# Ledger of designs, part 4: VHH binders against Putative uridine kinase C227.14

Target 1, 235 residues: Putative uridine kinase C227.14, of Schizosaccharomyces pombe (q9utc5)
Amino acid sequence: MALQVDAPDVSSYDELYNRAVELLKHQQRVLIGLAGGPGSGKSTLCAILAKAWNERFGSEIVKIIPMDGFHYSLEELDRFDNPEKARALRGAEWTFDADLFYSLVRLMKKITDRELYAPSFDHAIGDPVVDDICVEPKNRILIFEGNYLLLNKPPWSDACKLYDIKAYLPVEHSVARARVAHRHLVSGLCATEEEAIERTDRNDMINLTFVEKNMVTPDIVLQQLRLKTVKTSSL

## First folded at step 7 (VHH; framework vhh_7yz9_2)

Design s40 (from d8e with F105L)
Fold by ESMFold2-Fast, scan of step 7:
Structure s40 (fold): chain B 235 residues (1-235), chain A 118 residues (1-118)
Amino acid sequence: as target 1 above (235 residues)
Amino acid sequence: QWQLVESGGGLVQAGGSLRLSCTASGFTFSRYYMGWYRQTAGNEREWVAFITWGGKTTYADSVKGRFTISRDNAKNTVYLQMNSLKPEDTAVYYCAKIRYETGSLDYWGQGTPVTVSS
């Protein structure tokens, strides 16, 4: 991989790792709820953490479970009272199956000796993929990641009681806005930069503010990672 | 209002078979992951088997190879085929959806009792 992680203050990541390792001495499975709004980079961060921790343990101890797998399908949104609004605001808290999410968190905390399955999300077709993520007994650290994981509202707040560690990745609004707008343009969801910015402001930025105003207190606040291309060194 | 109704229990000799059924109403059955639990007097409910909406199955070690969970989404029904029954399988069997709803129970009704004698 040409990219590397460069974080000037790594203490928050050291703290997260050390807390998880300490808990593993006393329990078979550790659940980490890692929340961050749209454009925070939480999915990239989780992938980096899983790779680093799995390498350090010499086994696939970490499994990531994205909240995105718990979207209502496009077909289900079309059965809402206002399908046009449901599709336009997809990504809002009410467009996720929070009850199913909480049920699987509860199940994965309780059952550690057998395979369990979680859905993923296919961004190309825009729908969940059933049973796509297999959680095995060797996966002793589960990182759940998503926008609404720390929301102070049932059943999200009930799921918060099940996480061993609640982690939050904040992002500056201007950075989030730029990242999300770029994604909307590149994915073809929006045809112009102006359209992408307007859509981001109308949906994603509202969701970011909603998360920030309605979350429970995290155990750890994570610092933004600096990703930069590895350059050849003469030394 | 949603309901889960269990049936098919009874008295059977060791080595025998029973098929339990659980019919769901009042909710969209095919999206839920479904499971069977059992409870003996004085003990907590223990998990027996789960089935995902895609048909993936998971079993407790105590029943693996002897019990088979299946579902018929058109009939809103989940089944537990129990073969080679042992006296230690004696319990009240409950079906559950693994989706939590505020104020809702995982189980509905009385369950279905299974007694295995030798």
Scores: ipSAE 0.270, ipTM 0.619, lowest interface PAE 3.0, mean pLDDT 84

Design s42 (from d8e with K97R R99S)
Fold by ESMFold2-Fast, scan of step 7:
Structure s42 (fold): chain B 235 residues (1-235), chain A 118 residues (1-118)
Amino acid sequence: as target 1 above (235 residues)
Amino acid sequence: QWQLVESGGGLVQAGGSLRLSCTASGFTFSRYYMGWYRQTAGNEREWVAFITWGGKTTYADSVKGRFTISRDNAKNTVYLQMNSLKPEDTAVYYCARISYETGSFDYWGQGTPVTVSS
């Protein structure tokens, strides 16, 4: 069976781009908060947007800042009252340093004339890398991406007041579940498909539902881009 | 109440070196960007260098390659190593802490004067 890309609906992406470009006429830097639950494909989408927009501008105008850099380290989780629970539920909102995230968002909105640094997340070691992402004055569009960026709880809700554009990437639960379970298998976190599904249901799907129920209203809702296997129709 | 105390200034000949120190108290030092600014009489304060939580550094073009900013989180201290000093570097040097509320650097000390003779 041949793989076929569904006809892309780019109208939501064109709207996001046009809003950002309009804001650049009046601001040195535009902040986009792009939220989506686990399995939404937001990291992949952000990479595609950054590449496309940088090509369109002819310069590296876009820089992505992942929320994942703001995980509490494994060492910090081991200092929690219940380290076993903290490690088992890593990825839940309370396993992120939300205050540090908010501090950096404020800094990046106000300081546009010099280099600033954000942490990344190293999946091989499973921990943040401090100061790994360099944000330069030429990076006039910052896309923050993460699960909890649009939560209606401080300090996430305070960070929402600083984004010029709040974008949300929804995902169907069955699609998210399948994507996350597959990732748990491929990464070696789970040994079997059954184990991967159970872990996904116990953690990631709970986080997805939490995001959906507790988010502020986004300015724009983005459409999923899909790849699907085409089957010959018999009528 | 938080404080920054600068020290290490003095008189030095052109081409010489000085090491400035700034000791912080009253806040979680390791969670703040720290910087150095300088001011000549009658002029506004100008940025010299800053350092992030993890030790990444940025410098003004006028001092790049000659000055080095560093920090010691265990001692709550930020340093400015000044090499190949020029008469134009004559100023009062101020240590500053980033303000997350304003995105600007805040000063709390009297500064430390540096005089470079020709």
Scores: ipSAE 0.335, ipTM 0.655, lowest interface PAE 2.5, mean pLDDT 87

Design s43 (from d8e with K97T)
Fold by ESMFold2-Fast, scan of step 7:
Structure s43 (fold): chain B 235 residues (1-235), chain A 118 residues (1-118)
Amino acid sequence: as target 1 above (235 residues)
Amino acid sequence: QWQLVESGGGLVQAGGSLRLSCTASGFTFSRYYMGWYRQTAGNEREWVAFITWGGKTTYADSVKGRFTISRDNAKNTVYLQMNSLKPEDTAVYYCATIRYETGSFDYWGQGTPVTVSS
């Protein structure tokens, strides 16, 4: 059985594209804040959008800036008042450098005529890579993606004032829980399915609920990408 | 109470070198972009160089290859090494950092004058 990623829903994704293109007529750079909780598939969606839009424009007009680059490093977490709690709850809003995130969003909105740099996140070592993402003048559409981008809490709420478009990718709780628990098991972070579910419930699902309850109103609500399973042949 | 203090300016012959320093107090500046700007009498301030938290640098075309910006985050200090100085580099040099509420380089120091003789 093969899984095929369906084309994005034309209504929500065409609306996002058309709004961004319209804004480009009047400004050098468009900032899109694309939020979704753990397990929403936002990173996959952003990669698909960037590829499609860059191909359509014939240039690298889109650059993705993941919020994950703004994690406090493991070394920084070890300097917190409770390092064990900080490591166990990594991914919670307070384990990100929100002030750095806001500063960089503001800088990238104002300065469009030269190279700027953002951190990435290396999943193999579990730490940010400083200055790993280069934003060039040709990158006229920036898609910031992350869990907490639309939080109604400073400085995240201050960053919301800078996005030209606020987009939200909702996910069913059961789907998010299954995806995250499976990821924890496959990655070796958890040894058993029971442990993976307990960790997901203790951290990721709390973060998902926190996002849903504390976000500003998005401009566009995006549809989940539809995956379908196709059998090749049967007798 | 954010403060930037520039130093290192002075008189120098064409072809010579100067190192400017800017020390920040009242805040931890290590994660902010730092920049150097310059201004001649009757003209707007022009950007000279930027440096990121991790040390990536960007330069104005007029100084590229001659000036080097660097930072020491432990000392809250940013430097501008100016080599192969030209009379046209004569200006007051300002250190600036991004201010989170304004999103611009609004935390300016008082400046340090540089005069390059022919």
Scores: ipSAE 0.354, ipTM 0.640, lowest interface PAE 2.4, mean pLDDT 85

Design s46 (from d8e with Y33W)
Fold by ESMFold2-Fast, scan of step 7:
Structure s46 (fold): chain B 235 residues (1-235), chain A 118 residues (1-118)
Amino acid sequence: as target 1 above (235 residues)
Amino acid sequence: QWQLVESGGGLVQAGGSLRLSCTASGFTFSRYWMGWYRQTAGNEREWVAFITWGGKTTYADSVKGRFTISRDNAKNTVYLQMNSLKPEDTAVYYCAKIRYETGSFDYWGQGTPVTVSS
């Protein structure tokens, strides 16, 4: 995808990079918690940052750890008191294993000299993939990304105390709604545009508002990336 | 309420082997990383090995190549196979679930003592 970034967009990313590089002078590992609601483009932004910074360092210094790996499995949701509600509202904060997420953030901050593992999420099957992400000693910058990373609620708020940098990627509601609805249609989760919009309003937009109302203050607010063409905009 | 019960410690000569076992109850064992820690008299507790729910393992440098952690989810048990034991491996060994739970304190079993003589 062709991307065009103007001076204001570049400045927020340069600030994040400079803060991380400064911290690396004094510690073996830097933890960045990068939050944004559904449709904010945080996953795309994190991939761009990791690629750029790894190229700049000449090594895989950055590893991304998506919060999505910490979904309860479909089988686990079926064991909830209301399985239909749990499946329908998957993506809500309570459908993630927040205690496991906090446990891994804590371990990855303290253990820097050997391999640790985190789950990923397979969108095709709709379930976590156990131990799919390997964090190695060379990965001195860990970018955790997800909706609820800056939530002012234990244990998410406890994890916030462990991040060296708290970054937030805001998004306009209309933009988020359009991006998420499009993603639901393209992924085959919804068959029609109408169904995609209804699902987005029923779940994702509620989650976006929940994040915005209940987050801790970030250290840095990131600007949205601007694409050269609208057609290359994703998520 | 959950419980971890360690066993298998004892006295062994340098170069010998021991297998420690830890049996879990009161939680869904297969969803937790499990670990072994050890504590020598007068020192802080140090980690020895971790195993994920998928069986990936991580070891402290002091034991890498000599110790093997494994799990049997059907038996709710985690093991530590200790080979080529050294006098400096003498410690009380503790089993732990590697998970922080909202509103709960750290909980450790009673441990199992290992003494390695020269």
Scores: ipSAE 0.455, ipTM 0.737, lowest interface PAE 2.3, mean pLDDT 86

Design s48 (from d8e with R31K)
Fold by ESMFold2-Fast, scan of step 7:
Structure s48 (fold): chain B 235 residues (1-235), chain A 118 residues (1-118)
Amino acid sequence: as target 1 above (235 residues)
Amino acid sequence: QWQLVESGGGLVQAGGSLRLSCTASGFTFSKYYMGWYRQTAGNEREWVAFITWGGKTTYADSVKGRFTISRDNAKNTVYLQMNSLKPEDTAVYYCAKIRYETGSFDYWGQGTPVTVSS
């Protein structure tokens, strides 16, 4: 997409940054759980924050850990009791390995003096890439990002107890729907606008509502990014 | 039920070698970080080595270059090859599944004792 994004909202994002930096005075690593439903723009926001904060520190102090790396693989979904349903509803909370996610959050909080590894997600193939993300001792701020990070349901709720800061990025339903439908069309997942809207309504919008109704109270609520269209530039 | 069974401990002279094995049942072995810990009487358990499901390894400084952790996912087994053993390596060795279910507890085996004579 040919989009230029404005700087993040100074008030909420500077507050998040300052809170994280203050915690670093008293601990080796700070864990931020940043949740938002489908179409919220959380992945884009996290990339912007990581780049800005790393430039400000002059080093790679921030590492992003996407929840998307914790999808069950397509092969694993095919071993579910109803494989067709599992594939059709991929992206629903139960299509993620939540126990593995919680285990790695806990490990990364506890062990700060050596390399640890997390999976990424390859959107072209549609499967996790094992051990693709290396977390080093220099990565003193970890931003975990994903739809279900703040769910009031074990083990997601247990992971909430491990985050130093719980951040939430809300989005208006009409905005989320438009963004997700557009992404489905552009990525080739859907061939027509009508198919993209239908898929968004039957899966992504249900997931957004599920997140909104079942989350724990965040410590900070973030504003949406200010976006400009048609200008191509690096942030 | 989750079960971890350690074996391979024993008495060995300083400079000797032992290979510990840990066999797992009741869980998806290849998805878990597996680790070895050790404990001396009156002290907390100290981690020794971790291995990821992709085979990346991490070692405590005290054993780096002497110990090698490996896994055989087909056999649901993780190994600790211990070379150039020192009296300070004397401990009960535990394998652990580094994955927490709901709650804050790791799944541990019963341990295998290792005694290194001077």
Scores: ipSAE 0.406, ipTM 0.692, lowest interface PAE 2.2, mean pLDDT 85

Design s49 (from d8e with S30R)
Fold by ESMFold2-Fast, scan of step 7:
Structure s49 (fold): chain B 235 residues (1-235), chain A 118 residues (1-118)
Amino acid sequence: as target 1 above (235 residues)
Amino acid sequence: QWQLVESGGGLVQAGGSLRLSCTASGFTFRRYYMGWYRQTAGNEREWVAFITWGGKTTYADSVKGRFTISRDNAKNTVYLQMNSLKPEDTAVYYCAKIRYETGSFDYWGQGTPVTVSS
């Protein structure tokens, strides 16, 4: 499948940009916490924003830090009280190292004059890559993106106090379900459409509902990008 | 009952070297960003060096090129190799776990004093 970007709703994106630019006049670094449940398209949106803003500034002013880098490794999950359940429900809030996430958010807010490192996540292998993301002094806008960034539960709620801007990308449940199920099938995580749908319902959709029920109030609610499909798919 | 225990401080002549060690117990060492800080009487603690779990390092400008931070995850130990010491490096040096838990504080050691004489 290939997608093209239709005309975006520019008002919410312009508001986010303008708020960040205003803050940069008074501080060296701006932290944006951009939350959205599974299937919301937040990673795609963040990539588009980073590219657009970096081009406008003529430098890599924006760096994206995915929450996915803070998964417990598969080896760590195998040391949980119920390893089978931990693997089956990977992606649930408790399968992330929230304390490490909060510590790095705090560190990156305080230290702006030198290089710092955050983990990424290798979706092909299914494990974090330690120290893969380098945050440099030139990266004056950090976009943290993830499911649980606005969760009203410590330490996620403590991290919320550190973001200069809290942004939320809502998604319709049917859209999220279809996107996630398709991703599970295409990535090889599930072998059949039935397995993909079942996994999505028992894990990802529960996580989406959990986020929606337990989040703090965002500063900005972002509109979904309108994407044009260039190939037809039944999934 | 977490604990960080620093050692290796002492009196040294300007231009000399010291290696500080910090051994962690009571928590999972590998998962933490570790650092060294220093404090002189009447001043706030000053950051010296950080090391990630994977061994990436960052240094304060005042010590870059002279100090090296390292870790041995198997021994739950972080080190600070201090070379070309100057009188202005005189301070109490503290080991810190930089990862925070809900309702907790940064985990700090007792400190180890370093005195550099001219």
Scores: ipSAE 0.297, ipTM 0.632, lowest interface PAE 3.1, mean pLDDT 85

Design s5 (from d8e with I98M)
Fold by ESMFold2-Fast, scan of step 7:
Structure s5 (fold): chain B 235 residues (1-235), chain A 118 residues (1-118)
Amino acid sequence: as target 1 above (235 residues)
Amino acid sequence: QWQLVESGGGLVQAGGSLRLSCTASGFTFSRYYMGWYRQTAGNEREWVAFITWGGKTTYADSVKGRFTISRDNAKNTVYLQMNSLKPEDTAVYYCAKMRYETGSFDYWGQGTPVTVSS
């Protein structure tokens, strides 16, 4: 009874998991580059994936490395040719230390037998925290996540050659705009909804369209995760 | 052009101590991971210790608890404090900086010899 056989669809998350597991049979570490524009929900998705996969493996096999740790510090931006512009457009591709990012991706792919460290970003103080993320030999799946990871521009494009899997999380512009504007209000970056929307349009939405137009082809396109279903999902 | 200059090696009795120094020039020292490697005759270079920009350290099991790596960014210098030295620590010790393009510690100086007797 072939027509009556239950054949559920494999989700994009199951495909990503299965590709990573297959690669682990042949190499000590798997690198996943997971890109999405501002407001895509990539950070939330990565946290959900890491928790689900670590539970499935029974160990902390997954470690997340946010691109946000690679922001130039506020002090470094003040040393740019136009500090006012650098601060106003913080979040644009050129406000990240892309060479440092590429270097750590390369190092973490090659060195798997000892502890390595990556910076994080502290949103309360508004600056990177050096060496805040410890990557151990047991962390055999590294998920790098960020806006510009799949850009077709050196050194981001050079980093793309190092990822075992390139994943992309698309988002509707209206959804991204609403999410980012809300974060600008909650964080205290903007005092009013009108100011938050204006800032989002002048910076974050420009960055989203820049990513969409200048990225390499991903290996997997991820669906938006519905948070209410995460507990019943086989992520 | 970049340069790494090692010093502090010599002859020491088993159980003794030495402090190696490596002074860097020609690059922004504070932005590089630094490390120490050693090589005995007929063997490949093995890593001993490395230190990140923020001062986090990692050691080879053979030296853990006996050696301490540190850095002084104001002096562009990385140090290796070697305590409780053993005859098997006899080697030429090399200071290295990470080459970002390769992700390897493949730029090193000329080395400083350490001989431990007993």
Scores: ipSAE 0.316, ipTM 0.643, lowest interface PAE 2.6, mean pLDDT 85

Design s51 (from d8e with Y32H)
Fold by ESMFold2-Fast, scan of step 7:
Structure s51 (fold): chain B 235 residues (1-235), chain A 118 residues (1-118)
Amino acid sequence: as target 1 above (235 residues)
Amino acid sequence: QWQLVESGGGLVQAGGSLRLSCTASGFTFSRHYMGWYRQTAGNEREWVAFITWGGKTTYADSVKGRFTISRDNAKNTVYLQMNSLKPEDTAVYYCAKIRYETGSFDYWGQGTPVTVSS
């Protein structure tokens, strides 16, 4: 069944847009750190924002940089002290190269007049794709999105000092759990709903709680988009 | 310990070429973006070139088309091939690891001087 987005409360999104536009009057590039735990819908939200803002500006002013590109590769995880644990808990904060992330945020804030490159993450392969995202001078609004962007621990906390706007997308635990478990089931990662829930509880929900307990105060708290399922006639 | 060692500098005539090398030790080289900076007497260090671990390159406008940065991850080495050298390229050249903002840590190389005569 097709999903439709209900009319959202747009006040938080309008505030985010207006703050970014105001900053663009005084600086060449605006950095937005948009954090949300697993199951928050942050990737979907960022795609919607980028499309809407690029249409409003009539140019590709927005570029999204997912934190997911900064996963350690499977080969790198296999060199950890406990490779089985590293693979099983992939997605935990310590399975990301936070130092590289901070370095790239710093470069992209400072260097605005030439091309810079960020990695992406290929879910089919299960590894980062080096240099896959090209940030150009025309990309004057960068939205970094990820679970751990607002963590109050170095170097994530150092990156927080570089964002012009810190945005957070909260999610109710029951909603996040249901979304993530469904994704694990549909993707074939888990064979049954029970397995999907257990996996979600042992990894994703722990990561969500970790984010919530260890984050810096955001500048803007974003609202969840309302979704409804399209009904088909049964009569 | 963490170390960058630059080499290959020297005296060269305008229009000439030099190849600088920087060998890294004490860290996982392939995960780091690497760069070259230069400094003339009385001026701040200016960026010259960056290279990602995947080999994508970015250059300062003053050297674009004349300098080429490259890396050999197996040798933990980054290179700067300098062609069509000008007197204004005269500087001490520094290798830098680009994991953190430069200047916050003492992780610059010692530098290699380049003098271009007219």
Scores: ipSAE 0.348, ipTM 0.668, lowest interface PAE 2.7, mean pLDDT 85

Design s52 (from d8e with F27S T28I)
Fold by ESMFold2-Fast, scan of step 7:
Structure s52 (fold): chain B 235 residues (1-235), chain A 118 residues (1-118)
Amino acid sequence: as target 1 above (235 residues)
Amino acid sequence: QWQLVESGGGLVQAGGSLRLSCTASGSIFSRYYMGWYRQTAGNEREWVAFITWGGKTTYADSVKGRFTISRDNAKNTVYLQMNSLKPEDTAVYYCAKIRYETGSFDYWGQGTPVTVSS
């Protein structure tokens, strides 16, 4: 059995693609800010879009820049006024280096003829990896993805002015809760389903609500990916 | 929050060399691009070079092959080695933490003047 995603059948994805392609006729680089709360599936969606669009262009025109690379490191969190709270609530907006994020968005919009570097996030060590993502001149469509990209709060709101397209992926709370709790259990972060649900409610669901209540109006609202189960039978 | 202190500017003849230094201080570790900009007359500042936290470098075409940017993260210091200097390199050179808009004097170093005689 395999899971199949029906992304090409959704008109909102075609609209996003067509808007980006139209902008490429008049500018060297297009910046897409793709936001969604925890459990929205935005990282999965971005990977599917990048693969599909790169295939359609016949080159690596799309580069994804995850907001997760902009976490404060564990060492940086330990220098906060309340280190225990900072570690416990890691993933909240204030545990990201929003100024660094804004700075790199601005540089990547302005400088299109040279290599620039963005950090990634290593989930095994739980820290950012410096310079791990190389943005090249051929990467004419940059998809920034993250929880707080459309937040109506400086400097996130300043970054919003730099995106050519602001896209938002909404998710139903029950779906988000189930997805995040499952990830906490499977990753070994929580030992039981009950612990996973409690952790999700104490942190991730609060962050989802915060995003929904404090975001700038998006240019396009994306539909959720539809997952299908494929069963292979041998006779 | 970082305070930037530049040094190393001065007078030099065409074909000469200078090394500029910029030391940053602050309470929180930062992974920003650091860069050098320069300004002539009262006009806008132009970008010269960037360096990432990991040491990747990018240069303006006007200085590529002549200038080298480097950093010492343990000392929170960024350097600009300027070789084969030309009269057109005469400017006030500014160190910047690449978070701030061009021309924001509140977030930039004080500047260090460089004069290249023909």
Scores: ipSAE 0.365, ipTM 0.679, lowest interface PAE 2.8, mean pLDDT 84

Design s53 (from d8e with F27R)
Fold by ESMFold2-Fast, scan of step 7:
Structure s53 (fold): chain B 235 residues (1-235), chain A 118 residues (1-118)
Amino acid sequence: as target 1 above (235 residues)
Amino acid sequence: QWQLVESGGGLVQAGGSLRLSCTASGRTFSRYYMGWYRQTAGNEREWVAFITWGGKTTYADSVKGRFTISRDNAKNTVYLQMNSLKPEDTAVYYCAKIRYETGSFDYWGQGTPVTVSS
């Protein structure tokens, strides 16, 4: 089945854009923390926003910084008290270097006239790539995206004080579960639909619930992009 | 539990060079971002240079092309090579670890004074 992306809710996305543009009149850089649980579609949404806003500005004004770059490496997880558990539950909040994340958010807010670097995550290797993302002075809107960005727990909660805009992308559990299980199957992480569902329930759905129950209040709640086979997008 | 110790400051003539060192002891500083700051009498601390764990560097305009920051992760040490020193570089130089840790923010060293004559 071919899926088609519906137009996003205009009001929530227009509000996010307008707030960012207004802040740019008064400051060199705007930091947006965009959170959503596994299967929320936040990475896809961020890519769509960055492309649209960069086209509208005629330059690369938007830079995305995924939280995924801040996974502890496999070597680092092997230094945990229970390495087997750390590897098995990779993706849980405690398997990310939250202190490093907070440090880089703080630097990127304070230093706007120089190149700064953030790690990326290479899914083929299964490890962070150090210093892979270059943030330049022209990148006046930074969109940080990840599961735990709005978590009400230090140092994530300290990072929340640094975002100019806190955005949240909610997702229905059944939709998230289906999306994540499908991703596990097509990526080859799981060989069968049953295995994919079991893995999703064991890890990803627990993480989604954890995010929902432990987040700070967002400034903007974003509407889901709808994936539809039969509907034509509105413009 | 953390200790940052700066060394290498002193009196030097304009056009001269100094190499500052900062060593962290107590805990492992794996993946910490390190920086050098300076402070002149009556002014706030001014950022000079940052270095990432992987060795990417960022410099303030006032020192770009003259100062080089580097690190030796095995020795928990960060360096600031200062060339073509100017009287305007006279300050107390501070090393900092840039990381939140158990309710604390950046850890500062005690500072090392640099005086550039002429």
Scores: ipSAE 0.277, ipTM 0.620, lowest interface PAE 3.1, mean pLDDT 84

